# Ledger of designs, part 14: VH-VL binders against Uroporphyrinogen-III synthase (hemD)

Target 1, 246 residues: Uroporphyrinogen-III synthase (hemD), of Chlorobaculum parvum (q59335)
Amino acid sequence: MKTVLVTRPKHQAAPFVRELEQYGLSTVVFPTIEIRPVAGWNVPDLTKFAGIFFTSPNSVQFFLKHLLQTAPDELKNLQQTRVWAVGKTTGQDLEKHGVSIEPLPKIADAVNLMADIDPAEIKGQTFLFVRGSLSLGTIPELIAEFGGTCVELTVYENLPPSLEDTQRVKDMLAEGKLDCLSFTSPSTAKNFFEAIGSKELSDSVQIAAIGTTTSGALEKMGIKVDIIPEYFDGPSFAKAIAEALK

## First folded at step 5 (VH-VL)

Design n14 (from c01 with heavy chain G30D, light chain A32Y D50E S53Y N92W; framework fv_clesrovimab)
Fold by ESMFold2-Fast, scan of step 5:
Structure n14 (fold): chain C 246 residues (1-246), chain A 125 residues (1-125), chain B 107 residues (1-107)
Amino acid sequence: as target 1 above (246 residues)
Amino acid sequence: EVQLVESGGGLVRPGRSLRLSCTVSGFTFDDYAMSWVRQAPGKGLEWISFIRSKAYGGTTEYAASVKGRFTISRDDSKNIAYLQMNSLKTEDTAVYYCTRDYEDSSGWYYYFDYWGQGTTVTVSS
Amino acid sequence: DIQMTQSPSSLSASVGDRVTITCRTSQGISSYLAWYQQKPGKAPKLLIFEASYLESGVPSRFSGSGSGTVFTLTISSLQPEDFAAYYCQQFWSYPITFGQGTRLEIK
């Protein structure tokens, strides 16, 4: 039985683990960043904001889960408020809850999102930025530069893997117990090698990347990629790994 | 806003064929996976087939009860999904619903956020 | 295949009642569960997705909870239009499977 290391965030790993295991593979889940909900915040009165910014599917997920559990009547206020999303996936997650979004930037980053907004619409207004603990300060900084006020609400936190879990993975690598390392983003690859502290791998370990962006990031790090799926999606990635390891 | 309209149902004898159509409007058809779900009279829901968007390879899946007999397809230029039903059995008698499937960027999530009103297929001797 | 079992299969209730329907799965599905409402002679309608998220346009009296193998749909104050069949559905693995349904009837 071959063993695949899954480096996706813990709450997103399950479907990929399931597919790999259906192909007869063993899996080890090692999130290179743990994503954890932040407790103790209250949903603000959304009518007090000129607009709300989301830059991550995680910020949408954790914000809406908490809103629907603790202040479900605020959903209609969210649906009536101007909402910005930095990229297509974040926007689609909002739209499935009936939240219309402002036009997406042509380049999916916060700088280009803010560049598309008339500064007159920001000056003297208050905005909500729903964020994670490691989110960049680009949106608050540019809102302040344009003369607005940005209230920041942290709804999830990003934690590095524990030292105990990292040591376990290091031990498994040293003992030849991992046959494939799988990466679904440049960040999962970068964070993995930073956590283990070495780029030296046994020749028997295969490196799998979900797509060309992740593969390119690995190559820039000096890591040779062995497996890339025909389509850059989870089911295709699981199938490609299974075929390469069988 | 979002509409799915099924057509092509009717009364057929066992062993014959029938093609169902699902015409959609109010969304970008090319971006969504589509499924067929059926319901026998007085019974529960049974998922029977789905087809992914072109971006995810246009791959198909089938329930064991229809595999080899039914074929799902799509015509993105016309915003129509099809279900070709061959070698029909009395057990295929049901209302057939067309659904729009939520599919995240990873291709993992498939729940049915919009349903058509259904078309009735009766297979009787 | 993942087997989905709903409890109860039928339930009688009065307007204003709090109603709870449970869905149990034969294996863990994390939060990959949806709930649907079907009124007589009509197509099913999505109520809840990913176990706890309320679909746009669905009244706030509906809520979902649970993870793993046990899930609950709750209607906090039953209205006349809520008398219908309710179905849970997993989207953890193929084939997609539904519970057998729970018929909610007037007491």
Scores: ipSAE 0.013, ipTM 0.565, lowest interface PAE 8.1, mean pLDDT 87

Design p05 (from l02 with heavy chain L99Y T105Y, light chain S32D; framework fv_levilimab)
Fold by ESMFold2-Fast, scan of step 5:
Structure p05 (fold): chain C 246 residues (1-246), chain A 122 residues (1-122), chain B 111 residues (1-111)
Amino acid sequence: as target 1 above (246 residues)
Amino acid sequence: QVQLVQSGGGLVQPGGSLRLSCAASGFTVSSNYMSWVRQAPGKGLEWVSGIYSGGSTHYGDSVKGRFTISRDNAKNTVYLQLNSLRAEDTAMYYCARDYGYDFWYGSEFDYWGQGTLVTVSS
Amino acid sequence: DIQLTQSPSSVSVSVGERVTIDCKSSQSVLYDSNNYLNWYQQKPGQAPQLLIYWASTRESGVPDRFSGSGSGTDFTLTISSLQAEDAAVYYCQQYYSTPHTFGQGTKLEIK
């Protein structure tokens, strides 16, 4: 039985693990970034803000889960406030809860989002930025430059993999227990090799990348990619890995 | 507002073909897992086909090889091409959107189209 | 494929009463603390409507008299203080694996 290393955050890995296991493969989940909710924050009075910014699906999910559990009456205020989302996936969970979002930028990043806003709408106003611990400071910086105030609320944190889990994966590699390493983004690939501290792999270990962007990042690191799916999504990726490992 | 508007149903003879359409507004179909679910008269729900955000497709065993799911991103529309239709394919066909995120997140069908009736008889 | 079995197949109750509908899965739909189980309501002549997802999370806009519970293979949908507009067929559905199978449905009649 072949064993596949899954490098996505644990809470996002479930459907991929299930698909791989349905093909008769064994899986080891080794998140290259662990995503956890931040404790100790309270939902602010949302009526105090001229607008609210979200730049990550994680910021939306952790914020809404906490809001619905601890301050459900604030949902009405969220629905009445201007809300910006950087990309389509970030905006969808907001819309599911009846929250209207401002028009998405053509390029899904904070610089382009802010470029679409008239600075006069920011000057003298207070905004909320719902963020993760590693989020870029682009939005608060530009709000300050335009004469506004940005309150930052950190709702999740990104942690490196544990030393214990990292050692377990290193041991499995040394013992020939891993047949395939799977990567779904450039950052999962870079973080994996940073964590294990070596790019030297046995010829028996296959490298799988979900698409050409991830494959390109691996090749720039000097790592040959063996498996790329027909379609750049989870189900096609699982199928490609299963076919290659027969 | 999220809406799914369906069309393309009708009466066909066995062995015939139909193309069902599901036009979306208020969201982008290429960002979501989209499914077709059917219901024979007086019977329960049966998942038929799905298309993931990246373009990969899945089919139920009863329709594999006969039905094809596709999408036109420019028109924000999902299609189901029905070929080699049989009497047992007679059903109301629903288009459904998966909850806000793709394959990597938990999924449920949070919005459904109004349904399109397909009747296969002589 | 994962098979879902609902009980009862039909139930007839009065307005104001409590109703419990059960759904049993042929295998566990629990992974990493999440139950991949949904509940839908379908009224005559209408498309299904999502009520509950992840076994116990109520969809936005759904009245609080609807609640879901259970884990692994055994799930329940509860309707407290039944209203006349609740007459419908209720379906459980799993999205743990493809195909996304449904239970056979429970018909709820108001007498």
Scores: ipSAE 0.014, ipTM 0.568, lowest interface PAE 7.0, mean pLDDT 87

Design p06 (from l02 with heavy chain S56R F103Y T105Y; framework fv_levilimab)
Fold by ESMFold2-Fast, scan of step 5:
Structure p06 (fold): chain C 246 residues (1-246), chain A 122 residues (1-122), chain B 111 residues (1-111)
Amino acid sequence: as target 1 above (246 residues)
Amino acid sequence: QVQLVQSGGGLVQPGGSLRLSCAASGFTVSSNYMSWVRQAPGKGLEWVSGIYSGGRTHYGDSVKGRFTISRDNAKNTVYLQLNSLRAEDTAMYYCARDLGYDYWYGSEFDYWGQGTLVTVSS
Amino acid sequence: DIQLTQSPSSVSVSVGERVTIDCKSSQSVLYSSNNYLNWYQQKPGQAPQLLIYWASTRESGVPDRFSGSGSGTDFTLTISSLQAEDAAVYYCQQYYSTPHTFGQGTKLEIK
């Protein structure tokens, strides 16, 4: 039986794992970065804020899930509050829940978002910044510079793979127990090789990329790509891997 | 092929202890959220415990402080240590693989062990 | 804890008929665009088997006569053209929040 390493984040891995297993393949799930909710925070009284800032789809998803589970009545206050999003995807996630957003910046980053706001709207006001642990300090810094107050709420953490999980994957590679490494984005490929600490692989290990963007990133790193599906989707990717590993 | 093979059940007196084992093949337990689900005779299913890839554990309120979930990565095996057993713990115990969309929720139990019967009788 | 209530508790039907099993959640299990609701089949003397996940997605290898529907708090499992081997207990399960909870089960008997 051939074994495929799945490097997708855990919340995206399950359907792909099931597709691979349906073809008779074994799988090992090794998310190259884990995104984990921060526990124990309380949804603040949203009526106390002049506005709320979101800089990633993850901050929206973790904040709203917690709000809907612990303080669902605050959704209407969120819908009545001024809300800023850094980019189109973050804004669309908010709009799916009936939250209107302020105009998006022309360039989708925090510096340009803050540049579009009149400092007079910030002076003397309190704002909420919903963030991840690795988010930049741009929004709190500029709010303070403009004379406002920024309350920061960390709702998720970005964690590297555990040392135990990383060592298990290294051991499996050394023992010839992994037949294929699969990558679904440039970031999953880059993070994998950083976590493993080596680009030297046995010639028996196949490298699979879901599409040309991921393949291009791997080749830039000096990694030869063996498998690319005809269509750049999960089911097509699983089928291409199964056919190559016959 | 994914397979979960269970062992370690039996008859025990109230206050006694048992250790259940769930040996996995076709996947790596340390890469998945693994759960124990029990079923009292003629009754429905109850989730009792889980362990995910980073080693974090969760327990249902009925077993918290009495049961301990663990794993041995070298043996690719998940364990459930049952202590201070009560008559109401009598059940078939299943181990199940959870592919887990979220680290705290799981997603689906797509493969189950054959079950291990635990009988607590005075 | 989220409570799941199934109806009916038991049902007896003939081969070739259609049956529906309902599952009602005490609170919504819809997060973003996904319903965190699964259906399992348990035949006598066997472990449960996953049939449907995300309320309506059929697990690989499951016959297309099984279908799931619903959103939020109200969900239905439908089995069309019943066969003798479908005699089993069916459970809904939510994974929206911990602890994971199951419905009480619906026993399906084939006459």
Scores: ipSAE 0.006, ipTM 0.480, lowest interface PAE 10.8, mean pLDDT 86

Design p08 (from l05 with heavy chain T101Y D106Y; framework fv_levilimab)
Fold by ESMFold2-Fast, scan of step 5:
Structure p08 (fold): chain C 246 residues (1-246), chain A 122 residues (1-122), chain B 111 residues (1-111)
Amino acid sequence: as target 1 above (246 residues)
Amino acid sequence: QVQLVQSGGGLVQPGGSLRLSCAASGFTVSDNYMSWVRQAPGKGLEWVSGIYSGGSTHYGDSVKGRFTISRDNAKNTVYLQLNSLRAEDTAMYYCARVYSYGWDEYYYFDYWGQGTLVTVSS
Amino acid sequence: DIQLTQSPSSVSVSVGERVTIDCKSSQSVLYSSNNYLNWYQQKPGQAPQLLIYWASTRESGVPDRFSGSGSGTDFTLTISSLQAEDAAVYYCQQYYSTPLTFGQGTKLEIK
């Protein structure tokens, strides 16, 4: 039985793990970044804000899950508030719950999102920024520069993999127990090799990348890519890995 | 606002062919997992086919080799080509969007078309 | 393939009463603290509509009288204080693995 390392965050790994296991492959999940909900926050009175900013799907999911569990009546206030999302996926998560979003920026980043807003709409107003612990400070900084006030609410944190899990993966590599390392983004590749501290791999270990962007990042790091799917999606990636490991 | 508008159903003889269309507005089909789900008269729901955002396709065992799902990104439309139709393919066919996260998680059917009736009878 | 079995296949109840619909999965649909199980409502002549996802999370706009519970292989949809408009067929559905599968449905009739 061949074993595939899945490097996606735990909450995103399940469908890919299931696809791989349906091909008779064993899987080991080693998130190169763990995403954990922040405990102890309360949903603020959303009527106090002129608008709310979300820059990641994680901030939407953790915020809405907590809101629906602890303050479901605030959903109506969220639906009546101006809401900005930096990209399509973030916006779709909000729209699924009846939350209308302001027009998306043509380039999906915070600088371009803020560039599309008239500074006069920000001056003297208070905004909520729903964020992760490692989120960039672009939105709060620009709101302050435009003369507004930004309240920041951290709803999740990004953690490196545990030393215990990292050692387990190192041991499995040394013992020849991993047949394939799979990567779904440049960040998962970079973070993996930083965590294990070595780019020296056995010739028996296959390197799989979901697409050309991830493959390019691996090649730039000096890592040869063995497996790339025909279509850059989860099911095609699982199929390509299964076929290569026969 | 999100809408899925279906067309292309009808009455056909066994062994015949039909092409069903599902035109989307308010979102981009190539950014989502799109599916066809059918329902025979008075019976339950059966997932028939799906196309992932990256373009890979899946089929239920009952229709493999006979049905083909495709999309036209320029027209923002999903198709289901039905070939070698049998009496047991008689059903209401629904186009549905699957809520997904990233390009490999899919959770539930959040938007459905109005349905297209396919009747296979001599 | 994961098979979902619902019980009862049909039930008739009066307005104001409570009803429960069960869904049993042939294998666990629990992964990393999440149950990959949804519930849909289909009224006559209409497309299905999402009611519950993640086994217990109510979809936006769905009345509080609908609730979902369970974990792993055994799930329940509960409708408290039935209303006349709740007459419909209810389906459970799993998204733990492809192919996506539905239960056979439970027909709820109001007397």
Scores: ipSAE 0.010, ipTM 0.507, lowest interface PAE 9.8, mean pLDDT 87

Design p09 (from l05 with heavy chain S100D D106S, light chain T98E; framework fv_levilimab)
Fold by ESMFold2-Fast, scan of step 5:
Structure p09 (fold): chain C 246 residues (1-246), chain A 122 residues (1-122), chain B 111 residues (1-111)
Amino acid sequence: as target 1 above (246 residues)
Amino acid sequence: QVQLVQSGGGLVQPGGSLRLSCAASGFTVSDNYMSWVRQAPGKGLEWVSGIYSGGSTHYGDSVKGRFTISRDNAKNTVYLQLNSLRAEDTAMYYCARVYDTGWDESYYFDYWGQGTLVTVSS
Amino acid sequence: DIQLTQSPSSVSVSVGERVTIDCKSSQSVLYSSNNYLNWYQQKPGQAPQLLIYWASTRESGVPDRFSGSGSGTDFTLTISSLQAEDAAVYYCQQYYSEPLTFGQGTKLEIK
């Protein structure tokens, strides 16, 4: 019996685990990134803000999910408020809910977004920044510098794997108990090697990447990829791993 | 194997319309960002339109208001409706899959269809 | 829009030699240590094919004689030890900002 490490987020792991186990493989789930909604916040009165900033699709999705569940009447106020998005995916998620966005910056980052705003529009005004726990402080800092007030609302957090689970995986690697490490995104790959603190792996351990972007991230880190599926989807990935580990 | 098979091109007069089709196999179009890229005879590549996995649509300024991208999930097919065609729309039109990591807004075209020629002439 | 300018517009080189193709961006395509720049190869009568993404990462199946380098605004595609099948037009492409844009192309001829 061969054992595959599954590194994708816990809420996305179950279908992939099921596919691997149907091929007779054992699995160990070690999420290298966990995105979790922040609990306990209330949707503020959106009419009190001169504008609202979103810098990631996650901030849009977690904010809107909570708003629609707890304060659905605030959607009309969001639709009437000035809203800025740093990039096109974030903007599209907002527009899908009838929210008009201010023009996107030519360069999709917070510095260039803020550079496109006349400081006179910021001075003396209050803004809402909907963020994740690891979001950059660029928007609040520039709003303050221009004489405005920025209220920050953290709606999701990125969590590393626990120290106990990390040590368990390190021990399994050292004992030769993992036959394949599977990665479904550049972030899961990068976070895995940061968590274990070493890129030195036994030659018996196979590295599997779901597609070319994840494979490229691993190659950039100096990690040789052994398994890439013909189609870049979960079922094809599970099949490719099963065939390689026969 | 991943394949994108295109059809629907041809010769039309100015002001006419055409519907281009891009049938996918080996993956699901609704799980990917799908795009159209065109190339005028002897010239370079120009991105025309895209549809995100979530259904949001985008257009280049030269075609906005005249072209419409859509998809039929049951048929696993992406369409580009060309309206109010002009001589300068004459080009080879490529359907292409955009690989998206899901964690950022990065995109690259990893699979391309064979191309569909659109000629606008009286 | 971000404009990509390639040089040279055409080049003719012998089998076994090295060639470099440059791509200059009108704006930086660097964000969070990643360069949002791709390279494609297009042979006559064919659709473009991805060679390199993230400025320097080779697509699966692409020979190691192809390499990409550069950061920010200046990028280079290098083909070492040229082979006859490398005759094609090469394009750089940015995905840092909408609209997605391509360079004008570099035609590579093998003598």
Scores: ipSAE 0.000, ipTM 0.401, lowest interface PAE 12.7, mean pLDDT 85

Design p10 (from l05 with heavy chain V98D Y99W D106G; framework fv_levilimab)
Fold by ESMFold2-Fast, scan of step 5:
Structure p10 (fold): chain C 246 residues (1-246), chain A 122 residues (1-122), chain B 111 residues (1-111)
Amino acid sequence: as target 1 above (246 residues)
Amino acid sequence: QVQLVQSGGGLVQPGGSLRLSCAASGFTVSDNYMSWVRQAPGKGLEWVSGIYSGGSTHYGDSVKGRFTISRDNAKNTVYLQLNSLRAEDTAMYYCARDWSTGWDEGYYFDYWGQGTLVTVSS
Amino acid sequence: DIQLTQSPSSVSVSVGERVTIDCKSSQSVLYSSNNYLNWYQQKPGQAPQLLIYWASTRESGVPDRFSGSGSGTDFTLTISSLQAEDAAVYYCQQYYSTPLTFGQGTKLEIK
């Protein structure tokens, strides 16, 4: 019986696990990325802010979903407010909703974004930072340093794998108890190898990627990919893994 | 903002066929898991079919082999082809969006179409 | 297939009262500390709308008088301090495995 490591978020793992088990495979679930919406916040009056900062596609998606469901009239205020996005994907998500963004930094990080803003535009002004729970404090810290005020709104939680779960997976790898590591996004792959702290794997361990984007990220990290499905979805991925592990 | 507008349906004889359409606006159907859920008059909800973001399809046991879910990404529209219709297929058919964009929630339906009535008369 | 059974099938209560609706699953829908169970509300002539997902998480915009609880096979939807607009049919739904299944529904009438 072969054992597959599932790195999908917990809420999406069950259907994939059941597909794998139907093929006679054993599974170990080790979510390397888990993102949850934060409940109970109210959309603030957006007219009270000189500008709004978004640093991830997740902050855009969770913020806009909540805004469109609970305060849809606020979309026009968002469209009339200065909005900064740290990277191209975050900016494109905002632009899909008619939100104009300030010019993107050449290097897609918060330090370079803030470096492009004249401190005089920050001083004495109030800004909204729409964030996840593990977002870096760079934007609030620099806004405060420039003499502004930053209101932080946490709209999603990032849940990293526990140290206990990580140690269990390390032990299983060392003991030869895992036959396949499955990855469904570049982030699940990157986070897995960062958590494990090593790229050295037994030759008997197969690496499965759900599609070419995930495969490309693994190859960029120096990891050989053994299994890719014909169609880049969960059921096709489970079938490809089952066929390869025969 | 997000809208699902349904069309198709109507009266058909047993053994007949119909194609239901669900036109989406405010989001891209290929980014979401999309489902069809039906409700017979005065009865409860029954999940019929779903299509993953990647294109894989799933069916309820009562319709497997007779119904086909598909989508046209260029038209941002999801379809349900109903073949070999039976009297027990008479129902209001809803299309529904799963909020999941890969990493977010899982299977729950946050937006529903208005419904399309299918009547199979014998 | 996972079968969901709701009780009661119907209930009639007054504005301001508390009501509980139970949903029992034929097998556990708990996986890795998460319960794959949703609750929906359907008013006459309308499509269903999401109230609760992951057994206890309220959907955005849903009033806090709605709450979900339970784990594994036994789940409860509670509506505290009922309002007239809460008259509807309520459905539980599991997404632990395909085919996705719903309970038979509980009709809530306001006196």
Scores: ipSAE 0.000, ipTM 0.417, lowest interface PAE 12.1, mean pLDDT 85

Design p11 (framework fv_durvalumab)
Fold by ESMFold2-Fast, scan of step 5:
Structure p11 (fold): chain C 246 residues (1-246), chain A 124 residues (1-124), chain B 108 residues (1-108)
Amino acid sequence: as target 1 above (246 residues)
Amino acid sequence: EVQLVESGGGLVQPGGSLRLSCAASGFTFSSYWMSWVRQAPGKGLEWVANIKQDGSERYYVDSVKGRFTISRDNAKNSLYLQMNSLRAEDTAVYYCARDLYYDWSGYEAYFDYWGQGTLVTVSS
Amino acid sequence: EIVLTQSPGTLSLSPGERATLSCRASQSVSDSYLAWYQQKPGQAPRLLIYGASSRATGIPDRFSGSGSGTDFTLTISRLEPEDFAVYYCQQYGSSPYTFGQGTKVEIK
């Protein structure tokens, strides 16, 4: 029986795992980046802030889910507070919940967002920055530079794979227990080899890429790609892997 | 640029009194709770007292209740700690710290900016 | 009162290595109201993390906090020379607000 490593985020892995298992393949799920909600925080009194910053769709989704579960009355305060979003998708997620946003920056990054704000509106004011654990410090740094205060609330974690899961995969590779490593994006490939810390693989291990963009990224890293599907989708990718591992 | 500058530390006899001051700049002082945190030589940190924005609420660690009084003057951007009936155990570097509330559920004490501290030595 | 115990007391590492610092509470810390501070010799403490996992203003992304209940961790993913310091945890979930005894991260 052949074993395929699936490097997709856990919430996206299940359909691909099912496709591979239908072909009689064993699977090991090793997400190369995890998005995990942070537990145990309380929704602050939103009336205490001059404004609130969101820089990702994940910060909106995890914040609002928790707010609706633990402090639903604060939604009205959020809807009455000045709210900034760095990009279009983040802004649209807020607008779906009746939250008006300040004008989006022309370029969707924190530097350009902050450049559009009059520093006089920041000086002496307190702001909330709803963030992930690996978010850039640009907004808090510029708020402080303009004489304001930024309270940072981490609502999700962008985590590399756990040390335990990484060691398990390293052991499986060393023991010849993985027959194929599958990658669905350049970032899953990059993150995998950074986590493992080595690009040296046994010739028996096949490298599968869902498409030419992911394949190109692997080749730039010095990794030979063995399997690419005819069509760049999950079912075609599972089929190509199954055929190669016969 | 947030700055907190303590002063008033020194050598004092047991049973004596001392008043510490903290000069704040670079932020709207009247909008923040403020705290005093101390550190005995070679030891860890100990929260001592805090005060609400308008001075209406003040809280103390039990070991200083009735002996220490925290106060503030928002017009002067200044925080004070009046220390009476000093004991050898009060010997410490005293830090002025900005206390940032982020939660409605009650008083939470964490400190985002600190002064450089002022040393209080209580000995004969 | 809640007693915070930090371990190890001293952690000797080289630049580039990962540092993992533990803070364990004698009782559950309500709502994960736990902060982490960095202190260098002769300097005031600097806030790193509050609410167990929220990074403070200006703190590099190599610092992260995790945990809940009685078991909390501060992780420095890749030690820089400026990260060698004493680290303190502090709970503010119940009065009196208490600090751990500190973990010294020193150069090997």
Scores: ipSAE 0.000, ipTM 0.349, lowest interface PAE 25.9, mean pLDDT 85

